VH-VL binders against IMP cyclohydrolase (purO). Designs and how they scored, part 25

Target 1, 198 residues: IMP cyclohydrolase (purO), of Methanopyrus kandleri (q8tz52)
Amino acid sequence: MYVGRFLLAGKLEDGTPIAVYGVCSRSFSDRRIEVREGAAFVVPEDPSYITENPYVTYTCARIVDEFLVLTNGAQTDPIADKLESGVPPREALVSVTFAMDYEHDEYNTPRISLITDGETFWLGRVAPEEVYFRVMKPKDGEGYLLSVYGEYAEVPSKPNMTLDREDPLECDPVPSFEHYVCSVIARHDGGRWSLEAR
Key: E = the ipSAE of ESMFold2; O = the ipSAE of OpenDDE; V2 = 0.75 times the mean of E and O plus 0.25 times the DockQ between their complexes.

## First folded at step 16 (VH-VL; framework fv_flanvotumab)

Design j6 (from j1 with light chain W94Y; at its last look DockQ between E and O 0.22; V2 from the best seeds 0.00; counts 0 for: pae E 12.3 > 2, placed apart)
Fold by ESMFold2, look of step 16:
Structure j6 (fold): chain C 198 residues (1-198), chain A 122 residues (1-122), chain B 108 residues (1-108)
Amino acid sequence: as target 1 above (198 residues)
Amino acid sequence: QVQLVQSGSELKKPGASVKISCKASGYTFTKYYMNWVRQAPGQGLESMGWINTYIGKPTYAQGFTGRFVFSMDTSVSTAYLQISSLKAEDTAIYYCARYKGNFYETEWFDPWGQGTLVTVSS
Amino acid sequence: EIVLTQSPATLSLSPGERATLSCRASQSVRSYLAWYQQKPGQAPRLLIYDASNRATGIPARFSGSGSGTDFTLTISSLEPEDFAVYYCQQYSNYPPYTFGQGTKLEIK
């Protein structure tokens, strides 16, 4: 199946909170995620590639104190800035993404966004056809999958996958995603978020 | 089932206009772009461009920016190709084809309409 | 612009024979290549997507292979209904997503 970019949020069976931002793409597939100083960036594998499309590079993750922000674009930094200023997660998520709207690019790309402190997860999708936000508190083993395109292009009202593998990228339906490029996996361990690029 | 049904063949004189319809069924019309493809007699396939079915924005391939207009009516899940000031060389079969288009993601064409023959003769 | 060149232009074979059709891109399209079949008076039909995946309902005798610039469509044992024109199409980067000029597979 093709989903484009996706977010996965939830808890492993052992109760470990996790989140994933993944990139599936038919174009510009020579990209990776680089982790630096509590943040992650989608970047081209070859720096010279940037001169052809400056929009290829963006922040996809930031850690702000106990919060993780994970998104598919330019909204990552403004959301994180709101959290740094003491704005509550719900307000930071909704106010930033509502104001920025979907991407008014050639394809009206939806914005998908997540904030979590490891217990509470705030998930949002802003698209041309609808704007939807939901708060959830996953139980052990529960996963919430949200994608830009395809079957999962709707903020789920209930868990729609099971996190029954130690590696969340091995949990169904993720292995069936076509044109996988790269991802960042966030784990909440010992009271802090850590980021791992794949 | 997912299908595209086009309007019937047209016989026109030079200088006239024609409007071809392509009605979609079995899927959400606004979730996929609609491509238009021309095939002149004995020739291969030429993509004419596409229309973004959510916002109605057409994009035309080189050579199709003048007399060719893509439009749509989402209330009836239908895309349209209008050709004005018809010339003899516009004689061709015109296909619509569903296409998932995105700056970041692109796809093959599936399904295709059955084609509409436009014949331009004196 | 990425140019797709198909060869041969015409391939004359008998039912039961193996057909091998080639498509070469002027620059790498990775695996983003599709094959279509077009019979007279009909719309093109998708056979293969992403170089090697058969579309729904396509018989196993059709297979695709290749990556980068060189691609092949193989029909392992020709049936009478397989005599048609075959087109390759690339969709690897920005538009335009071009078609090859076609290979006519005709009965000998």
Scores: ipSAE 0.000, ipTM 0.484, lowest interface PAE 12.3, mean pLDDT 87
Fold by OpenDDE, look of step 16:
Structure j6 (fold): chain C 198 residues (1-198), chain A 122 residues (1-122), chain B 108 residues (1-108)
Amino acid sequence: as target 1 above (198 residues)
Amino acid sequence: QVQLVQSGSELKKPGASVKISCKASGYTFTKYYMNWVRQAPGQGLESMGWINTYIGKPTYAQGFTGRFVFSMDTSVSTAYLQISSLKAEDTAIYYCARYKGNFYETEWFDPWGQGTLVTVSS
Amino acid sequence: EIVLTQSPATLSLSPGERATLSCRASQSVRSYLAWYQQKPGQAPRLLIYDASNRATGIPARFSGSGSGTDFTLTISSLEPEDFAVYYCQQYSNYPPYTFGQGTKLEIK
């Protein structure tokens, strides 16, 4: 299955909160994720082509105090900035994602956004046909997968995957995603988020 | 409307260079890859490669490395194809064509430029 | 590399007749296949995308079908302006995308 971009959120079986932003692409395989200073960035694989173009280089993850923000585009920083200013996560997620709307390209690419403090997860999707935001508190082993394309292109009302592996990228259906390029995995430990580029 | 307009026909001698332009209009130039296609006389369509207009990165198909250079000028929404050390075999119509798609994927070509005939003859 | 093979190389028909053009892929391209029409002295024009979707402004007499490795472009009733060369193109995987060698539809 081709999903384009995906967000994965939940808790491992041991109770560890995790979140993943993944990149799949049939055309732009020359992407990688770089982690620095509490943030993750999608960048060209060849650093010589790093640009300020938000469709090529963009923040996909930001840690703000106890919060983690993951998104598939330019909404990451605005969401994070609101959090930094003291805006509640629900409001930060909804206001920014909704205001920025889906991407008005030829495919009307949806925006998917996630905020979490390790216990509560706020997940949202804005598309032409639907605007959906949901708050969830995953139990141990429960995962929520949201993608831009494919079967998971809807905010799930129930856990739609099981996090039965230590590595969330090994949990079904992630291994079956076609044209996988890169991901960032966020793990919550000791009250702190850590980012790992994969 | 979305449109690609190419520069006019070229007549060159072997060993010379040619630079073809493809001016885009009706859309944001830097949001869509631009593909170059060669068509020799009486032959089919041959993909030469493309330029990533987001960052200006060219990618050349096999057989089109070395003498072929893709470039662009975003200020005038124009893509360029330069061919150096021209050979008789370079005689062909060259098309620019926009990739349909978004920043997630590219797909078919739409629209196409009108083509530029390059004739290499001594 | 995915190779597209079109058949027949040349198709001779008369106006009003039904034309059936084939495009076969060396491996599955799912539904990621486009058809182009090229008239003499003109640039190619998109006819069909995603195997079966007509591009904007394309007459209903043009239809595409197929998935995987076998695709067909059908012109239900040929008009004089339909006599041209037709190319298929796959975009299933990473670029560069490949074209078929073309089918020449000529007037009988």
Scores: ipSAE 0.428, ipTM 0.804, lowest interface PAE 1.4, mean pLDDT 94
ESMFold2 (binder alone), look of step 16: mean pLDDT 90; pTM 0.914

## First folded at step 18 (VH-VL; framework fv_flanvotumab)

Design k1 (from j3 with heavy chain K31R, light chain R30K; at its last read DockQ between E and O 0.93; V2 from the best seeds 0.00; counts 0 for: pae E 2.005 > 2)
Fold by OpenDDE, fold request of step 25:
Structure k1 (fold): chain C 198 residues (1-198), chain A 122 residues (1-122), chain B 108 residues (1-108)
Amino acid sequence: as target 1 above (198 residues)
Amino acid sequence: QVQLVQSGSELKKPGASVKISCKASGYTFTRYYMNWVRQAPGQGLESMGWINTYIGKPTYAQGFTGRFVFSMDTSVSTAYLQISSLKAEDTAIYYCARYKGNYWETEWFDPWGQGTLVTVSS
Amino acid sequence: EIVLTQSPATLSLSPGERATLSCRASQSVKSYLAWYQQKPGQAPRLLIYDASNRATGIPARFSGSGSGTDFTLTISSLEPEDFAVYYCQQYSDWPPYTFGQGTKLEIK
């Protein structure tokens, strides 16, 4: 199944909060994620093609104090900035994602956004046909998967994934995603978030 | 209306070079990838590769590396195909064709340029 | 590489007749298949996308069907302007995408 970009959020069986931003693409595979200074960026594989174009190079993850922000586009930084200024996570997520609206490209690509402090998860999706935001508190082993396309292209009302492995990328259905390119995995460890590019 | 207009026919000697242009209009040039297709006389359509108009990166299909160069000029919404060291077998109609899609997904070709005939003859 | 094989190579029919063109993929392309029409001296034109969707401005007599590895382009009643070469193209794998070798629809 082709899902495009996806967010995965929840807790491992041992209670570890995790979040993943994953990239699938049907255009080209030579792109990667870089982790720098508490943030993650999607960039071309070849550094010579890194540009200021927000479609090509964008922040997909930012750590702000106890919060983690993951999104599929240019909304990451504005959301994070609001958090830094003291705006509550729910408000930061909703206001920015809603205001920026879905991407007005050929496919009207939905914006998907996530904020979490490791206990509470705020997940949202803005698409042409629907605007939906939800708060969830996953239990151990529960995951919430949201993708741009495919079966998981709706904000789930209940856990739709089981995080029964230490590596969230090995948990079904992630291994079955077509045209997989790269991901960033966020783990809450030692009272702080850490990012790992994969 | 979305349109691709290519440069005119070319007659070249073996060993020479040719540069074909494909000017796009009616849409944002840098938000759709551009494909190049070769069609030899009486033959089918052959994908040569494409250029990522977001970053200017070319990708060449097998058999079209070395003498073939894709480039673009965003200021005039134009893609270019340059063929160097021309051979008789390079005689063909060359088409530019826009990829349907966005940065993440590419699909079918629409629209197509009208084609450019390149004849290589001694 | 996914290989598309079209059949027949040449199809000779008369105006008013039904035309059935086949495109077979070496592996599943799901519904990621397009059909193009190329008239003599002209550039290809998109007819069908996603296996069964007619492009804008394409007459209703053109229809596409199939999924996976077997696809069909049908022209219910041939018009004089329909005699041309038809190509299928898959866009399931990574680009650049491949074309079939084409079917020439000629007047009997």
Scores: ipSAE 0.921, ipTM 0.951, lowest interface PAE 0.4, mean pLDDT 97
Fold by ESMFold2, look of step 18:
Structure k1 (fold): chain C 198 residues (1-198), chain A 122 residues (1-122), chain B 108 residues (1-108)
Amino acid sequence: as target 1 above (198 residues)
Amino acid sequence: QVQLVQSGSELKKPGASVKISCKASGYTFTRYYMNWVRQAPGQGLESMGWINTYIGKPTYAQGFTGRFVFSMDTSVSTAYLQISSLKAEDTAIYYCARYKGNYWETEWFDPWGQGTLVTVSS
Amino acid sequence: EIVLTQSPATLSLSPGERATLSCRASQSVKSYLAWYQQKPGQAPRLLIYDASNRATGIPARFSGSGSGTDFTLTISSLEPEDFAVYYCQQYSDWPPYTFGQGTKLEIK
């Protein structure tokens, strides 16, 4: 199945909170995610092509105190900035994602955004056909998958996957995603978030 | 209206170089990748590869590495194909064609340039 | 790696007749298939995208069908301007996207 870029939120069966931002793309595969000091960035694989263009190079993950922000675009940093200023997660997520709207590119690409402190997850999608935000508190083993395109292109009202593997990328349906390029996996352990690029 | 206009036909000798231009109008040049397609006399269409206009990175199809160079000048919304060390088998019509799509997803070609005939003869 | 095979290589028909052109993929391309028309001395023109959707300005006599590996372009009643070469193209795999070898539709 082709889903484009996607967010995965939930808890592993052992109770470990996790979140994933993944990139699937039909255009080319030579992009990667680079992790630095509590943040992750989507960049061209070849460093000589890194640019300031926010459609190409952007923060996809950022840790702010106990919070993790994970998105498919330029909204990551403004959301994180609001959290740094003391704005509550619900307001930070909704106000920024809604104000920036979907991308007005050829496909009106939806924005998908996530904030979590490891117990509460705030998830949102802004698209031409709908705007939807939801708060959830996953139980152990529950996963919430949200994508730009395809079967998961709607903020789920209840868990739509089981996080029954230690590696969330091995949990169904993720192995069936077409044109996978790269991802960042966030894990919450010892009271803090860590980031791993794949 | 969205349009691609290519430079005129070229007659070259083996060993020479040629640089074909493809000027885009009616859309934002850096938001759509540009493909180059070769059609040898009496033959079908071959994709040669493309240039990622967001970042200026060319990608070449198998068989088109080496003598073929894609480039662009965003200030005049123009893509270029340069062929060096021309050989008789390079005689063909060369088209530029815009991908429908964005940075993340690409699909069919629309529009096409009118084509540039390059003839290589001794 | 995806090979598109068009048949027949040449189709000879008269104006007013119905033309049926076939494109077969070596593996599933789902609905990621386009059809182009190319007249002599001209660039290809997009006719059909996503297997069955007509591009802007394409007359209703052109229709596309199929999914997976087998695709058909139909011209319900041929006009004189329809005699040309037709190519299918898949965009299911990573670029570069591949074309079929073409079907020449010529006047009988």
Scores: ipSAE 0.756, ipTM 0.884, lowest interface PAE 1.3, mean pLDDT 94
ESMFold2 (binder alone), look of step 18: mean pLDDT 90; pTM 0.905
OpenDDE, look of step 18: ipSAE 0.000; ipTM 0.537
ESMFold2, look of step 19: ipSAE 0.723; ipTM 0.864
ESMFold2 (binder alone), look of step 19: mean pLDDT 90; pTM 0.898
OpenDDE, look of step 19: ipSAE 0.022; ipTM 0.587
ESMFold2, fold request of step 25: ipSAE 0.636, 0.666, 0.653; ipTM 0.859, 0.874, 0.866
ESMFold2 (binder alone), fold request of step 25: mean pLDDT 90, 89, 90; pTM 0.903, 0.895, 0.889
OpenDDE, fold request of step 25: ipSAE 0.919, 0.901; ipTM 0.950, 0.945
ESMFold2, last read: ipSAE 0.122, 0.601, 0.590; ipTM 0.679, 0.847, 0.850
ESMFold2 (binder alone), last read: mean pLDDT 89, 90, 89; pTM 0.879, 0.890, 0.894
OpenDDE, last read: ipSAE 0.725, 0.768, 0.912; ipTM 0.890, 0.907, 0.948

Design k2 (from j3 with light chain D50Y; at its last look DockQ between E and O 0.05; V2 from the best seeds 0.00; counts 0 for: pae O 10.9 > 2, placed apart)
Fold by OpenDDE, look of step 18:
Structure k2 (fold): chain C 198 residues (1-198), chain A 122 residues (1-122), chain B 108 residues (1-108)
Amino acid sequence: as target 1 above (198 residues)
Amino acid sequence: QVQLVQSGSELKKPGASVKISCKASGYTFTKYYMNWVRQAPGQGLESMGWINTYIGKPTYAQGFTGRFVFSMDTSVSTAYLQISSLKAEDTAIYYCARYKGNYWETEWFDPWGQGTLVTVSS
Amino acid sequence: EIVLTQSPATLSLSPGERATLSCRASQSVRSYLAWYQQKPGQAPRLLIYYASNRATGIPARFSGSGSGTDFTLTISSLEPEDFAVYYCQQYSDWPPYTFGQGTKLEIK
């Protein structure tokens, strides 16, 4: 199954809050995720391919105090900025993602956004035919998968995967995703978020 | 073509205020951050900070807080730099420069405005 | 704060000669290094990004090399229009991104 980009939000069986942003791509497979202090970026493997195209390079993760922001595009920084200014996470997520709307590229690519403080998760998706935002509090072992395309291309109303492995990327259905490129895994450990590029 | 066009030269007295404009064209204004750079006469380039053109949030570099205000008007794709309580040492050319690509990933500046000379003299 | 030191401060050469400009970072900036050209009375223009990639429209005689802390801008054969001030900039750290103090390339 091709999903394009995906967000995974939930808690491992041991209660560890996790969030993942993953990249699958049919067209741009030469991407990696670079983690710098407090943020993660999708970048070309070869810097010579850097362009002004926001679909090629973008911020996909930002840590803002207790919050983690994951998105599939240009909404990451604006959401983070709102959080930094003290805007509540739900408002930050909804206002920015909604205002920026789906990507007006040739595919009308939906925007997917996530904010979490490790206990509460705010998810949203804006597509041409649907706008949906939801707040969830996953239990241990519960995962919420949201993708741009495919079976999970809607904000789930209930957990739609089980985080029964230590590595969230090994949890079904993630291993079955076609054209997998890279991911960033965020873990809430020791009272703070950490980012790992995969 | 992507370009930035700045307002004309300014001659001001100490204590006055000035507002410089930077009009963007050739691209979606709100998708790229705008940086401001100062260059005193015969000196190098100094980054003043930037503005998030989507939400209008300014970020000021150290030394450029207080008297310096970044703003924008999305309806005309224009960024503004306002300097209040002007001092002689504010005499410089001020440039707007677009972050090429993403705010945090492609932070080199391209293109640049043509610059605005601000002269502060009694 | 990452400090970029350019050398030499002034470089005097003649057209047709090879120019080598150095930019040294106080700490590693990996390949997050750009070069700009500023001609008298003009705004800076992007020459190189990511240490070695020429910007659009930049002549092949311009080349950038290096990684980590040591970077070089090379002009293989100077043209009259190449005499200007050149700045390096790092964008590895968090903003604001720092510039070198510049190298003035003047005609001998």
Scores: ipSAE 0.006, ipTM 0.524, lowest interface PAE 10.9, mean pLDDT 90
Fold by ESMFold2, look of step 18:
Structure k2 (fold): chain C 198 residues (1-198), chain A 122 residues (1-122), chain B 108 residues (1-108)
Amino acid sequence: as target 1 above (198 residues)
Amino acid sequence: QVQLVQSGSELKKPGASVKISCKASGYTFTKYYMNWVRQAPGQGLESMGWINTYIGKPTYAQGFTGRFVFSMDTSVSTAYLQISSLKAEDTAIYYCARYKGNYWETEWFDPWGQGTLVTVSS
Amino acid sequence: EIVLTQSPATLSLSPGERATLSCRASQSVRSYLAWYQQKPGQAPRLLIYYASNRATGIPARFSGSGSGTDFTLTISSLEPEDFAVYYCQQYSDWPPYTFGQGTKLEIK
């Protein structure tokens, strides 16, 4: 299945909160994610091609105190800035993602955004014909998958996957995603978020 | 008006080289990948690969590595196909075609250049 | 690599008749399929994208259908200018996206 870019949120079976931002792309297979001091960036494999174009390079993850922000685009930094200013997660997620709207490219690409403190997850999708935001508190082993395209291109009302593997990328249906390029995995250990690039 | 205008036909001897140009107008050149398609006489369409026009990185289909080089000059919105060590089998019409889509997804080809006939004979 | 097989190789029909052209993929391409028309001496022209959407300026007599592995291009009533070669193309499995071998639609 081709889903494009995706967010995965939930808890492993041992109760560890996790979140994933993943990139599947038919155009830019030569991408990677670089992790640096509480942030992650989608960048070209060859760093000489790094640029200001937000479809080529952008922040995809940012840690703000107890909060983790994961998104598929330029909204990551403004959401994180709102959190730094003391704006509550629900308001930060909704106001920024809605104001930036879907990407006004040729495909009207939806924006997907996630905030979490490890217990509560705020998830949203803004698309041309629909806007939907949901708050959730996953139980152990519950996963919520949201993608730009395909079968998972709707904010789920209930868990739609099981996080039954230590590596969330091995949990169904993620292994079936076509044109997988790279991802960042966030884990909440000992009251802290950590980021790992794949 | 989105247009792709290619250089004129070429008559070459085996072992020579040729460089075909494809001039784009009416759109932002670096926003869309450029594909090259070969059509040998009486044959169908065969994609040779593409160039990422934003970063200049070419990708070649199997069978088109080596003698075929994609390049570009963004200052004049032009893509190039260079074929070295020409063989009789390289006789074909070569098309440039813009991939429709955005930076994340490429789709069908629209528009196409008018084609450049390269004839290789001794 | 996804192989597209078009049938028939040649279809001989008269103006006013209905043409049905088939394209079969070796594995599912979902709806990522386009159809092109190529007249002699001309570049291909996009007819249909995403399996069933007509491109801008394409007459309503052209329609596409299908999903997965089996696709059809239909021309409801042939006009003289419709006699050409037709190609299907998949853009599901990158890269390169592949073409079918073509169906030649001949007059008479």
Scores: ipSAE 0.013, ipTM 0.553, lowest interface PAE 7.5, mean pLDDT 88
ESMFold2 (binder alone), look of step 18: mean pLDDT 89; pTM 0.902

